# Ledger of designs, part 63: VHH binders against q9xw16

Target 1, 132 residues: q9xw16
Amino acid sequence: MSGWNAYIDTMTAAAPSIKRCAIVGAADGSVWARTEADNVFKASEEELKTFVALFNDVTQVPAKGADIEGVHYVVPRTEESLIFGKKENTGFFAVKTKSAVLIAVYEGPNEVAAQVRKAVESMQTYLNNAGY

## First folded at step 3 (VHH)

Design n32 (framework vhh_8ghr_2)
Fold by ESMFold2-Fast, scan of step 3:
Structure n32 (fold): chain B 132 residues (1-132), chain A 121 residues (1-121)
Amino acid sequence: as target 1 above (132 residues)
Amino acid sequence: EVQLVESGGGLVQPGGSLRLSCAASGFTFSSYYWIYWVRRAPGKGEELVARISPSGGYTYYADSVKGRFTISADISKNTAYLQMNSLRVEDTAVYYCARGKYYRSGYFDYWGQGTLVTVSS
């Protein structure tokens, strides 16, 4: 058991193309777990607070985009509990659960993106069923 | 070696303007770093004045300077700036440029030597 780090490990094992990821509190963006060392998820405290607030009204996000790790991403569309974005060969998927937001940053083509989305949505389902 | 070198300090009259520059070497401006302006006035502790994420465009200002000071960065020149307008006597301080990791707001790993700003009549 590694607390919330075990869930990070599960996601990265399911989609090896995830370069960096984090699990943060949905209310305040506080970091519960993130990739570290050479794969450290580099979002600031201020950025994460701003980012999780986007889930309060996802319909406004495509017009403005989203910032993760100081990088501005184009957000083509959103779903009620899903924000995703693209910038060149880099992208992200972020999903909201009852208590958490999961963020995964990846690099690669569209085939890789589909695999990452599946891993993140699977973890979203698991955490919701676990009461998080 | 990481270095931050400040310039642009000097004596100015109340209501005047100064532009401070912070030239960085030994690292590249990126989303991985905050660049900070921190000041220390005589007899006071240090005050965070402004910070910027150079590639992310994210900025913060202390309430004491909001609307008067503007922080900016030129990534191609690896240089950060603090434009100080409507200067007041209470802005008199040594101004330091500092670097911190983007994911650790408020913690500094490198500092410049400082540049003195004196606002007096």
Scores: ipSAE 0.015, ipTM 0.300, lowest interface PAE 7.8, mean pLDDT 87

Design n33 (framework vhh_8ghr_2)
Fold by ESMFold2-Fast, scan of step 3:
Structure n33 (fold): chain B 132 residues (1-132), chain A 121 residues (1-121)
Amino acid sequence: as target 1 above (132 residues)
Amino acid sequence: EVQLVESGGGLVQPGGSLRLSCAASGFTFSSYYWIYWVRRAPGKGEELVARISPSGGYTYYADSVKGRFTISADISKNTAYLQMNSLRVEDTAVYYCARYPPLPSKGLDYWGQGTLVTVSS
């Protein structure tokens, strides 16, 4: 039984439009916890290692986009610890903490995106305060 | 020293109620640790019964107890509770309070000593 799975449950309860999400190590993209079963987060270790490295210089990301679960997302802009993208009716928010990167993939219109962002940023604040 | 101490177990008739307490010391209930209630029936493995977030804002229940059990926490008293209603014979088990840190390499930290709940006439 992993304590990290409880944080995945917290995020999905706060924003039901989240279809898949994960908490991964900021240094290496190692999976700490992720959604499972029908909602399994399907990124490979190699993809996650590449993805977390984007936080080393977020200003380069809009020119290249980002890949999550083999899907290429357009990244319109970034903030210092936030990368988000959109592809048709699917999108993601990813935030970096001291030790982790939180990734949430959602489906739905822009109206639900704000709720997903809030859930991810709330967890980011929580983990930073906990020293992660 | 980190400690979790359970209390409130005992003998109760089917359909009855009990309230278990888990008093924590050596760490503060805050935004870091989840508190779990885990039970172990004689000869069986452990089953997660309920868990509550460090701030008390999120709870989870096993399907076997959902609607009958309620988990809560009093942050100022550093104590978690499990209110057990409509108890069934199959709820008979030793109930443990456990601390689950979010750090994966740390694993499961601490368990209380357990409190026995017996549901029978």
Scores: ipSAE 0.005, ipTM 0.177, lowest interface PAE 10.0, mean pLDDT 82

Design n34 (framework vhh_8ghr_2)
Fold by ESMFold2-Fast, scan of step 3:
Structure n34 (fold): chain B 132 residues (1-132), chain A 121 residues (1-121)
Amino acid sequence: as target 1 above (132 residues)
Amino acid sequence: EVQLVESGGGLVQPGGSLRLSCAASGFTFSSYYWIYWVRRAPGKGEELVARISPSGGYTYYADSVKGRFTISADISKNTAYLQMNSLRVEDTAVYYCAKSYRYPLGGFDYWGQGTLVTVSS
C-alpha cells in the first residue's frame, strides 16, 4: 500500500462511524484518495475546490455554513485548522494539514462525533509530522 | 521491544488445512494498526495474502485466497490468526506476519521471522 488509499482504510478502521471520507489537496481540492463502492464520497471537484478555500479565512465560515456532497451543513464555530458541521444526525469534521485537507462524514449522536474528531485529528498530527 | 512471532507452519497434503498464529509483543492490538499476512514462495517476490485492523473489523484478502483463507485477531491475547483451508501446492511459501504503523506511508514497519508452509504429498 504505497498510495493514499491506505490512509483512508486506516482512518475508517480507527473510527467505524465514519460513513464516507476523503483526503484532498489543500491548494486545489484535488482528490488524493476517498472511500469507494458502497461508501463512495460523492463531492464534485468544483465543490471541493470551494470547500478547501474556506481554510483561507475560517472566521467567515459560521455565517455561511459549508457544503459537502451537495448537503448544506450548519457550522457552529471554527478553529484555525478545523471546520465541523452538523445537519440533524449527520455531521462532518474537516482538518487542514500543510498540504492536505481530510474530510470525514459521519452519522450518529454526539458521542459518535467525539470518536470521529479524535480520528481525524490523530491523522492530521501524523501527516503534519510527516511533512504533509 | 516490538516482536511478531509466527507459528503453525508445517507439511500438509493438498486439500488440507493449517492455522497460523502471530503472537505480538511490544505493542497492543487496536484499530490504529494493520496486521498482515505476507508470503514469499521460492523464487518469487512478496505477496500480500490478507490484512486486518483488529478492533475495527476491516479485512482484505488477495484474490488467490478469497473463500479459502480467513484472517482474525484476538485482542485479549494480542494474537492474529490465518485459517487456511483447501490448501493448494501453489500456497507453498514462507508466511510472514507483519505490522504497519498506524497511518502507513507505505511498506511494513515490522516483520516476523516467518513460518514455512509446504503443501505436497
Scores: ipSAE 0.000, ipTM 0.116, lowest interface PAE 14.6, mean pLDDT 81

Design n35 (framework vhh_8ghr_2)
Fold by ESMFold2-Fast, scan of step 3:
Order: sequence, then C-alpha cells, then structure tokens
Structure n35 (fold): chain B 132 residues (1-132), chain A 121 residues (1-121)
Amino acid sequence: as target 1 above (132 residues)
Amino acid sequence: EVQLVESGGGLVQPGGSLRLSCAASGFTFSSYYWIYWVRRAPGKGEELVARISPSGGYTYYADSVKGRFTISADISKNTAYLQMNSLRVEDTAVYYCARDYEPLYSGMDVWGQGTLVTVSS
C-alpha cells in the first residue's frame, strides 16, 4: 500500500545505512510497502512466505540461516520477534509485529547496524501501538 | 587491530577427527562476546555449526553436528576450539570463526579467513 511507504521513508531517514527494506504481512509475507527503483527490495513472494514462517519458532533459525533477496544469511542468534543475519559487510534486521514483519537490509560496520536495529525496533513499537 | 585466525583444517578420511582453533587478537573473550563456528560447503550458503559465550560457558550446536562436534574456549589463551569427531563427507567445507558483540546486536562483525576441511577417502 502507498500509505505504508511513509513508514519506509521514516525508517530510512532514521538509519541512512538501510539499503533496502520492506513491510510485509506476518501471515503470508505479502508486500505492503518496499523500497523501489535503485534500492528495490527484490524478494519473491515465495521467499517472503518462507521467511515470515520463521517467526513461528525463532529458536530453530540459527541452525538453518535465512534467505532474503536470494542471499543466504547466517543468523547468529534470535530474540523474541527479532531475527537478524549477517553476510560479510551486509546484514539485516527483521522484526515481527501483530500483523506485519519489517525487514531492513543494510551495509556497514557495527555502529550503523546498531542504528538500523534501533530504527526497526522503533517502528515495530509504533506499529504494535497502532494495532498492526 | 581486531582479528580472528583459524587453523587446524586439512584432509581426513570419513570417521576421522580434526580439531580447529580460532585465535583472537585485539580483544579479550568476555561475557559480551559470542564466538561462532560457521561453515560454507562449495556451492552452498553458510551454516551455523556451533557457538559459545566463552565467559558464560553457554554452548549451542546445529542438529547436523550434535553429538559429534564439541565447541570450547580457553579464555587464558584467548582461543576457541571446535573438536570434530566422526567426520562425514557432508562436513566438507571451509570453516570460519566469527565474533558477535551482544550490546550492539550487529551479528558477526569480525570473521576469520577460514580453514578448509575436506572429508574424502
């Protein structure tokens, strides 16, 4: 949805190291909003359906890793409603809300990763409070 | 400079054993750092093998290696180990050690260069 693009813009403004991101439905991985053009988030519907299902039991994810945009990420550990992964200088943070999953792919060192996580978790809190 | 250096890889026959070492420099093993062993087989993605919090002694193993591999750390030597027993052809991979600093939640921010393990007759 176009209205959801405002939340994408808010996250990328808060953490400029986010290269690509999306907001997808928690039940089916349907895309509600994503970055476009030169920063297009490229995950397929099948990949996103598989990815959001990982939140059914996050404790099993580190053993398998996670795939986003055809890239396999090592998931070092998980927390409640949080999956994050790393591959070389690229990483992602994904958080689940009541109705949505927010995914942000970034590039950069630990300092920018911390900023990306903060931006994603702030949006998670906002959407949960808004009933999503 | 913060670095991790792996060693101990090599060619081994099925059923054999190898011990990998991961030597850390530029930082000290503590309750804030997790040390990971990750492997990448030719043409495949990365798989988490095992992890340890050296100061806390907490360990984790992937189902594919449980009962065969043991992760450990020697804080005084600032070195982590992966003891690999009952090796299978499917264990053939480049093995990396990596660090994760919990307060930043950045994931694996420092990686070693990798050590090749080949399991073949």
Scores: ipSAE 0.012, ipTM 0.423, lowest interface PAE 8.5, mean pLDDT 84

Design n36 (framework vhh_8ghr_2)
Fold by ESMFold2-Fast, scan of step 3:
Structure n36 (fold): chain B 132 residues (1-132), chain A 121 residues (1-121)
Amino acid sequence: as target 1 above (132 residues)
Amino acid sequence: EVQLVESGGGLVQPGGSLRLSCAASGFTFSSYYWIYWVRRAPGKGEELVARISPSGGYTYYADSVKGRFTISADISKNTAYLQMNSLRVEDTAVYYCATGYPKPYSSFDYWGQGTLVTVSS
C-alpha cells in the first residue's frame, strides 16, 4: 500500500477537472503514486524518465514541446520549476519539488486550468515544506 | 559492489547513548537520495525511525524517538549517522540503514545488513 495516494486524493478533490495525475521521482521518473481505475495515469517508465529530465533546463522546452501519455503538448513557455502545456481543450501542469515532480492532466476551459494550477502549486509548497 | 554497511550497535544500559554509522560503497549519496534509519524489534515489526533529505536540510522522526535521536549525513564522507540518546528498553532492535527516493520503507533502492542494539540493565 502506497503512502503517497493521499496526496493524489488531495489534489483531485481540490480541482475536480484533473482527469489523471501522478507524483514521480525527480531523478528517475519512478512512480510514487498515480490516479487509478478508469482514469489511470499511463505514461511509460521511459517517457517519465525523459519528462523529468526536462527540468534540468526548462528554457529548452517551449521549442520542442513535451510528451505525456503518448500525447504531444505545445509548451507556450516555462517558469522556474513549472512546465505546462496545452492541446485543444486538454492541458497539463507539472511542477518540480526538491525530490518529486507532480504531473496533472486536465480537461476544460482556461478558468478550470487556473484551479488545476493552484492545486498543483499548493501540493508543491506542501511537499517542499515537508522536505520532498 | 553497491553496499550499505552499518556499525556502532551493541549493549547499552537504559539512559545511555550509542552512535550508529552507515557507510556507503559503490555509489554516492546524491541530491535525490534520502537516507533512512529503520528498525525491527522482536514482536513489533518494522518501524521507520528517521529520515534525512539529500541536502541534509530536512529531518523527520518517529514520535517514539523525537527529541532523543538525531539523524545526520556527511555527504563528503559518504556516511550517515544516527545519534541515539536517552535509550529505553523499547529501543532494542536491529537497526537498518537504507537509501532511495522518499517512498515507504521496504521499497528503498539500497538496504543495509543491520546492526543490533540491545538496551538492558
Scores: ipSAE 0.007, ipTM 0.202, lowest interface PAE 9.0, mean pLDDT 82

Design n37 (framework vhh_gocatamig_d2)
Fold by ESMFold2-Fast, scan of step 3:
Structure n37 (fold): chain B 132 residues (1-132), chain A 118 residues (1-118)
Amino acid sequence: as target 1 above (132 residues)
Amino acid sequence: EVQLVESGGGLVQPGGSLTLSCAASGFTFSDYYLYWYRQAPGKKRELVAGIYSGGDTYYMDSVKGRFTISRDNAKNSVYLQMNSLRAEDTAVYYCAADLYESGYPDYWGQGTLVTVSS
């Protein structure tokens, strides 16, 4: 792949309500690509390392919630490859692929959340099929 | 028309128990994720517990081990069994239904008041 930023652009084009997003390494949380400029994704390396480790045992996440960009989100439930969180009119969806974790932070009502989830899950499927 | 109607709220002493019920109508209940939210006086509304049609459950930390959410799809009902109640559990409790499992409910009840005091 000539650059992971193209996948960031694809997700934000598919779901314009994504405010910030990133693609990070599943093993260590290292940033491969993220939104920039006015929509820069601001999570620290330490926070991302902690976040991706949540996928090692997602069953513990709903009890404690999750932190993204210094914001604490309530996590209603998890799937094996999906963590999502909610805080007022904002939220996130995070999905794990073979090698990466995709994180999208959004703002808006139910219709927006459903669209963001679909965009992130579509990219997850694409990257898994591409061997990532 | 869509309705969620809560019942079972009331006054209870600290350490006591209470069961909240929510009766739903006007939508395909079994397809929905069901939540209990609460709003304490002077505080923001918070998610207390959730249950999916497959039985998956979520609880906020402060109620884990004390509260149990359950559902009965045949009766279109969701329940919250509250044990070891504390003064801090005093709130209006709302049930909510979420088709997309987005954490943004499509439907809300009117709420039922729970007061924990001696």
Scores: ipSAE 0.000, ipTM 0.147, lowest interface PAE 11.7, mean pLDDT 83

Design n38 (framework vhh_gocatamig_d2)
Fold by ESMFold2-Fast, scan of step 3:
Structure n38 (fold): chain B 132 residues (1-132), chain A 119 residues (1-119)
Amino acid sequence: as target 1 above (132 residues)
Amino acid sequence: EVQLVESGGGLVQPGGSLTLSCAASGFTFSDYYLYWYRQAPGKKRELVAGIYSGGDTYYMDSVKGRFTISRDNAKNSVYLQMNSLRAEDTAVYYCARDYPPPLGSFDYWGQGTLVTVSS
């Protein structure tokens, strides 16, 4: 079992509208921790390997979108270490740290999305400061 | 005042084609993302295609290779060329501006245009 599950719990407590989330290795997309049981994050390791490679050049992502759990999301724009997407009433935020990528899938309107983004960015800051 | 006016819908046989148009006014058209969304009877609205301010495009998987989105900034218009239409494409099609949520709210959706694919 990994201590990384505590960070999953922290993010979901901070933003209850997160339906599923994961912390994965930035180099290879390997899962460090993810939501389980009724909220299991279902992305395959092959899909995650493809997804984390998007951070090698985020400027190309808005033209192509991004796939998570077999769902294709429109990505309206990116920031240096942030990819976010929307598909109707669902969306995601993904942020890159030194060693990890945090992915949170949520459902709900703009107010909910803002809370999810804040939770993910707060964790990104914490992990970067911790050397991850 | 921001306005979006959709047109071009109609009844078409499976395998047929339609071109939808969206005429925009009240904003600087070239600065915005424009998207086509659809809502079939009893279904949620789904994002069909988008065109970014720089001209790059997005398509949902079930329409890739069949639909083409384009824009004409001089005419303040966005278009959706729909080929090889299927019964599952039957829906009201809406034009939207602004960024999708969480950066936008779809507040500028037009009245929609009905597309019926039936034999």
Scores: ipSAE 0.000, ipTM 0.113, lowest interface PAE 16.7, mean pLDDT 80

Design n39 (framework vhh_gocatamig_d2)
Fold by ESMFold2-Fast, scan of step 3:
Structure n39 (fold): chain B 132 residues (1-132), chain A 119 residues (1-119)
Amino acid sequence: as target 1 above (132 residues)
Amino acid sequence: EVQLVESGGGLVQPGGSLTLSCAASGFTFSDYYLYWYRQAPGKKRELVAGIYSGGDTYYMDSVKGRFTISRDNAKNSVYLQMNSLRAEDTAVYYCAKEWDYSLGYFDYWGQGTLVTVSS
């Protein structure tokens, strides 16, 4: 439907260790685009609404953790527009732009995590420059 | 093999207009974000405008209201309409398909097309 699917493809091409990802509205968590087929990002609208609200005060997130796709992740620390979490060999990076939140779920060691973070932060910079 | 071939540059007076064209091949054109960047001699490369597969556009602040990016998926082409040209717009203009998410990184580095806005 939307041209946002191209950004999903771009992120997964840059970091093949991304298992699932989505671009959602920062205000309400509405899905703009997400991975499809074998990589379907499965999060309810209610969960996404709760998740994007975490960006209202990221400093509180490490105390509570974050839930994505029904999985509870430990969030070791946050940055102003970045939340990331780990659960054993899985993890996520989520970044907020003016209008969107990008969420990427990956699996693998810290080397893989670094690649995923770079992909997500590059897209964040890009979308911010585009006015999103 | 991805190929991007720019054309339409030339010499124009301040306040004039030019339309740049980029002919693309070697990939599924309609699926990808395409953009224009420029580089003047001795200056850093800068991203001028971009157009997403769905038609949404991005513009650098200094060209907003003056430049318009568009695409024609049937012709595998992207265009940059440049109005109210200024001396500071003088540069080689390059068309690019973003290869990865790094800002300004390119899949193919064509020869570009020179735009000279005369004094």
Scores: ipSAE 0.000, ipTM 0.109, lowest interface PAE 14.3, mean pLDDT 80

Design n4 (framework vhh_7pa5_2)
Fold by ESMFold2-Fast, scan of step 3:
Structure n4 (fold): chain B 132 residues (1-132), chain A 119 residues (1-119)
Amino acid sequence: as target 1 above (132 residues)
Amino acid sequence: QVQLVESGGGMVQPGGSLRLSCAASGFTFSDYYMYWVRRAPGKGPEWVSTISSSGSYTYYADSVKGRFTISRDNAKNTLYLQMNSLKPEDTALYYCATEYYSGLPEDYWGQGTQVTVSS
């Protein structure tokens, strides 16, 4: 719970344009860590459980889109361990590791999105190498 | 530097067909996924179709499945959308986009190509 906050801090330091983010359990969507205070990640338990289940078959996601924090995002494509979406000037990147799903929500132009994606994918690599 | 130029739109009657083209320049076209996105009157932008860099994988919005076909010619740096059995609901500005910018094209690209389905 508390130890996982260090990874949130690392990602937000690498990409300050991340507005809100969380690390959740891949099996059930339980929150391990999230941004707090003015940047609190607000997704419900039901929404997160539904969201992490999308990684069971990512090929179905582009046809339906994805919901995070009550916002419906268009998902133009997926990779085996990556779902990303856009809605106007906001977007998200979500990556799956062995045990976790990392979700980062951002706001800004597409060059900001590129920075956020790199930060999330770097953390995914780190956690996979650490056995998570 | 990256440029995407759409063409092929027009006015057609319901049941008609159109073929849209997107000429790409300023990046290595064959390395990137490509997308078609549309903006209908009174609606926000909506994703229409996706094609992988190789062309091996395609995805479609439920509203266009079975009627639209996305394809690409990497030798010509061109993306296509074949639209069959057009409906009034398909009336929209159609934009092509690339993941180079990871976003919806109307924030970063030109006016798109207009498709109007009406008598």
Scores: ipSAE 0.018, ipTM 0.401, lowest interface PAE 6.1, mean pLDDT 84

Design n40 (framework vhh_gocatamig_d2)
Fold by ESMFold2-Fast, scan of step 3:
Order: sequence, then structure tokens, then C-alpha cells
Structure n40 (fold): chain B 132 residues (1-132), chain A 117 residues (1-117)
Amino acid sequence: as target 1 above (132 residues)
Amino acid sequence: EVQLVESGGGLVQPGGSLTLSCAASGFTFSDYYLYWYRQAPGKKRELVAGIYSGGDTYYMDSVKGRFTISRDNAKNSVYLQMNSLRAEDTAVYYCAAGLPPYRSDYWGQGTLVTVSS
């Protein structure tokens, strides 16, 4: 767990508007690292199992949305290995790597969302290249 | 005090199989990510397979479907089952243990795998 927090720190430094984030196992949603304390990522084990399974067929996700931390997000569309959602001023980006799913929850307008997406996709590329 | 000791390397015919084992001691094995790297003559060391503390696995594209990594936390051991071996799999194979970011804190001495007719 502790070593994976360095990646959390890297993402939040690149996009300070990330309020909470986590790195979880793609197969089972097990938490490898997450933000803590005032920014604790609060998703349950059952919710994370359900969430990572969405990557088995991302084309189905816009019809049903996605739940993170007990909050239901509207997912307007998906891309290969990318799910993103909106609820009022809050949103998330989630990307799948070979072995992990990165989830970042943010608050702010569309310009902030663009920065969060860049940070998450940059980390996705790095982890894939590192064999994760 | 920390040790990683590989075994199971050897000479095998193309299409054959080998199982590599790595026995670890001196650290809290269950907390660590375990990796198999290899280095072919004249090439840089590359990551072949990894198994994370939660059980998720990674495989390099060229070995996916042929190799299987597994771990036994009770025995402090990690294994690489190699099937359908090819000449290009010839390399010294290294067991490694570490934590991200992409860094191996502990390394074994390596075991030679030669795939040749």
C-alpha cells in the first residue's frame, strides 16, 4: 500500500483539483492506495468490485451510470479504457491499465476536468509502460 | 539477511516447459510485489511478469498465455510456470521484490534458461 501512495501523490500534484483518488486492482477492485484523512476515498469493497467490472464492457455504462462513494454519477459516454461521469459540480475520471484502475474524483468547472483527465491519462500511460 | 534464491533454470527444447521458483526470506513477503525479469545476451533487462500483494498479475505481451506467475505467502515463494518455450525466451531470469514506483528493492542472483534444439 505505502509504495503505491507515491503515484497518488504524483497525480494530485499534477491536478490539485482532485479531491479524492484511488488505485485499485482491475480484477477485483482491491484498494492498492487511496487518499487519506480529510480527503479519504470512501468507496466500499462491494462498490469497487461492481465499478471495476464496468470495464468489461464500457459501452453499457452510459445507459446505467456509475456509483462511486455512494454517489450515482451520470456517464454521458465512454472511451476505450476510460469512464468519466458528472454530478453537479463533482465529477470523476477512471482509467484501466493492464492490472489497475485509477479513479480520481474532482470538483470544479470543465477547465478543471480537463486537467484531471490529463493527469489520470498520463499516469495510465506510465503504469502501462511500467508493466502495471 | 534478505535473500531471494531462484531455482529451476536449465536447458529445454523449443515447445518445452520449465517452472522457476524463488524462495524469499528476511522481509514481510506478503506486503511486497514480486516480479520475474529476464535479460537476454546483449539486451537490457525487461519485466516478464508481476504479481501484486492483492493477487493481480501482469504479463509482458510476448509471454501472455504461455507463462503463469503465482505466489505462496505461507512458503514465501513466487513461481513462474513457462510453457511453449521459444528460442527468444533464452535469458537469465531474475526474481525481484519491491514496491512502486517501478523499483525493485531486492533481487535474486538469477537463473539461466536456455531454449535450444
Scores: ipSAE 0.000, ipTM 0.134, lowest interface PAE 13.5, mean pLDDT 82

Design n41 (framework vhh_gocatamig_d2)
Fold by ESMFold2-Fast, scan of step 3:
Structure n41 (fold): chain B 132 residues (1-132), chain A 119 residues (1-119)
Amino acid sequence: as target 1 above (132 residues)
Amino acid sequence: EVQLVESGGGLVQPGGSLTLSCAASGFTFSDYYLYWYRQAPGKKRELVAGIYSGGDTYYMDSVKGRFTISRDNAKNSVYLQMNSLRAEDTAVYYCATEYFDSSGYEDYWGQGTLVTVSS
């Protein structure tokens, strides 16, 4: 019924360097789907509400960074619907669609970051075209 | 495209001071986080200090109170003021930034500048 877990599976199959991933509501950060078990995405409801609110004005994010799963990430810059962060060998890409925010946490060097970004942006395009 | 050029390294005695400079080109400097890494002989690179686009800073514990990072957006430059230098601060110092464009994302590093703290 939820069905959103299929999108999580699609993203992780497209970029195996994704360690944890979630799809959350753009308005409130409510979790629609997330990775579970050995790769459980552990962000709190309060943290996700704070995180999705960053998309209301992405230009403020580089000055303070962003927090996901209790980890503080440096955000070097943002685009209108994209926030990405880095902390040593880990990072994330988060994109906003009409109704959702997709968050992918990955581990690895810059060459895998490019793969993760492509996977997240491909899913963003697909969901926007589907009316989400 | 993105270029970072460090300068200011040299030989100093323990307790001395040096200022490292990094001149940046090829990107909108004011929008980016800039940071200094160092690599001592036979060791891995470590993050020394960083400065956000808005001016907030980070320092590794061993340099807090001794090193100060700053930026001058009008000059596209970032600086590392190093005081009370110790032999353990001997390393090649690199200026770096994380760059992003439509094709992807990568870290850019300068060529490095050698700092030797010795008597």
Scores: ipSAE 0.005, ipTM 0.216, lowest interface PAE 11.1, mean pLDDT 82

Design n42 (framework vhh_gocatamig_d2)
Fold by ESMFold2-Fast, scan of step 3:
Parts: C-alpha cells; sequence; structure tokens
Structure n42 (fold): chain B 132 residues (1-132), chain A 118 residues (1-118)
C-alpha cells in the first residue's frame, strides 16, 4: 500500500542530494516504495533480489562489487548492516533493517555522501524501532 | 609492520604544481583501495581522491580536472599530481589504504603539509 511512500518522502526531505532511492523487502527484493518520475529508481526485481542477498554475507561484497540500476559499483567496505558503493563521484548507501533494505543513490562530494548516509541510517533506526 | 609514508608537500604559489607520493610497506598493496584525504585548519578531514584495485578513480568536485591520482603496484606507491593549485587547497594531505573486509585493516599515513600562498 501507499503508506511506504511517506518514508521515501522523509528520506529525500532529510537529504535533498539523494538522486533516487527505494525501500525493498529484505527477503526477496520486492519494491515497497521508490522514487518515481524524473527521479525514478530503475532497478529490476531480479537485480534487487540479487542485491538483498548480499546482506546474507556482507564480507564477500567488496571482492565482487554490487550492481544497482544496471551500474556496477566498487564497494570499498561493508559493515554488518551496511553496503556502500562508489563509482567516480556517484555512489549509494544500502542499509538492512529487520524486514527491509533501504537504498539511496547520490552524486556529489564527501559532504553529500555523509548527509545521505545519515539519512538512511536514521530511517533504518526508525524502521527497526517500528518493527520493520 | 604496516607503514604509509607521504612526501612531496611544500610551499607553492597559486597556479603552481606539486606531486605527492605515498610509499607503502607491510601489506599486499594491490589488494587495497588507496585514498588521499586532506584537512585544513578548522575543517573536517575530507576525501580528495581515491583509486580502487580495479583502476576506478574518485575525485571531489573542486579538484576534478586539476588533480590526478595514480598507483604503481610494483613500487607499492600511490601519487597525487596537483596542478593549478589554489589557496583553498592548503591543507595537510593524508594517504590512506582501506581494505575491502572492513575498517580494522585501514591504514593512515602521518600527513604532508601543502601550503599554497604568494
Amino acid sequence: as target 1 above (132 residues)
Amino acid sequence: EVQLVESGGGLVQPGGSLTLSCAASGFTFSDYYLYWYRQAPGKKRELVAGIYSGGDTYYMDSVKGRFTISRDNAKNSVYLQMNSLRAEDTAVYYCAAKYPLGSRYDYWGQGTLVTVSS
């Protein structure tokens, strides 16, 4: 249902430098909500299913990299519930909650990256506290 | 014993050039992602440029077209060629090596001072 779109709106309001983002199911990569129109998050369900499976063992991800929206990102490192990728001045942050994975794609310098990371981690905390 | 040793910093006039070098020892250099950070007085440390094991590079917007990062795995070294230097580039520059498996394997150099002044 449309309730999940409110969380997309909250993240993009918190970090205007987010170009595109989505909230997907942790078990299957199904899209619960995503940015649309000029900011449409373009990843297929097949790509997202592969992506969320990376959280089963994040220690393997830096060796492989990660694909989001058909773009291959270098993953410099991971944390237990966080994968971040880099390609030139573009990047993403993905965080896992109990039931969801939040993905945000951005473009810009380190200050932008830090703001985007803070926004997705804040939402991660909120959703975990809400039981998601 | 892991070491990163920076060199090449100094005083340069606006519009000038410097090449920073970072010599690494004590780890398998080719496995690491290499970065140049800088910290100006009163500011946070910021990522200036990065070069990944596969050759992909990153540059912050204010240095694109002016700075070039490169690595030489045979010499265990990473370089930052800095052209068209500006007063705003004045900072201590740090070399960092980051390992894909997590931050406990990250290594930092001691820093080298770059001063851009007339």
Scores: ipSAE 0.000, ipTM 0.114, lowest interface PAE 18.3, mean pLDDT 82

Design n43 (framework vhh_gocatamig_d2)
Fold by ESMFold2-Fast, scan of step 3:
Structure n43 (fold): chain B 132 residues (1-132), chain A 119 residues (1-119)
Amino acid sequence: as target 1 above (132 residues)
Amino acid sequence: EVQLVESGGGLVQPGGSLTLSCAASGFTFSDYYLYWYRQAPGKKRELVAGIYSGGDTYYMDSVKGRFTISRDNAKNSVYLQMNSLRAEDTAVYYCARESPYYDLGFDYWGQGTLVTVSS
């Protein structure tokens, strides 16, 4: 495992409703770390390259939606460094740091979304402060 | 003052239909994501359906195929058409607006509208 797997473990411990997550390079979508085994994050590198490019202009994303793990999500609204989406009983939060994008997929009702967002934003702050 | 006022609830038999309406005021309606929530006595509040500013929709699994959310930006209104109603749909229904301050909290106003599905 890379050293980055410790950050995956930290996020999933902070928000147990996260089903799968990954930390990828902001420039190219290369996977630095992801959940594995029964919780494997299944997005291809090609899909992730497309996904991280959405952060170049987040204002276009609500009109088109976003694809993660072959699933098309409706994106209701974006912020400068945040994209979040909904698909039936699933959702995701993705945040951009200086050099990384953190993606967390969760399943369940909207009450769990707040904890997932908090975990992802806390890690975003930590990595930005660490120079990533 | 931001205000959302629900109407259209009532007593209906299982298998029946109702259309709920939500009239909005105090904000630029077309810019916001709008949701329908419900809460049954003794149970947790749950998100039933949502409609984004661009018209895309979200539905809770148990209502998908039975409920349809729609909006009319000219009338500042959002609607929930409920078909094939079941006893478990009995609840107070609230409409809610996405927070303008970029959190997952929702602003909703009014007392909601009661839907009772009973024979």
Scores: ipSAE 0.000, ipTM 0.177, lowest interface PAE 12.8, mean pLDDT 81

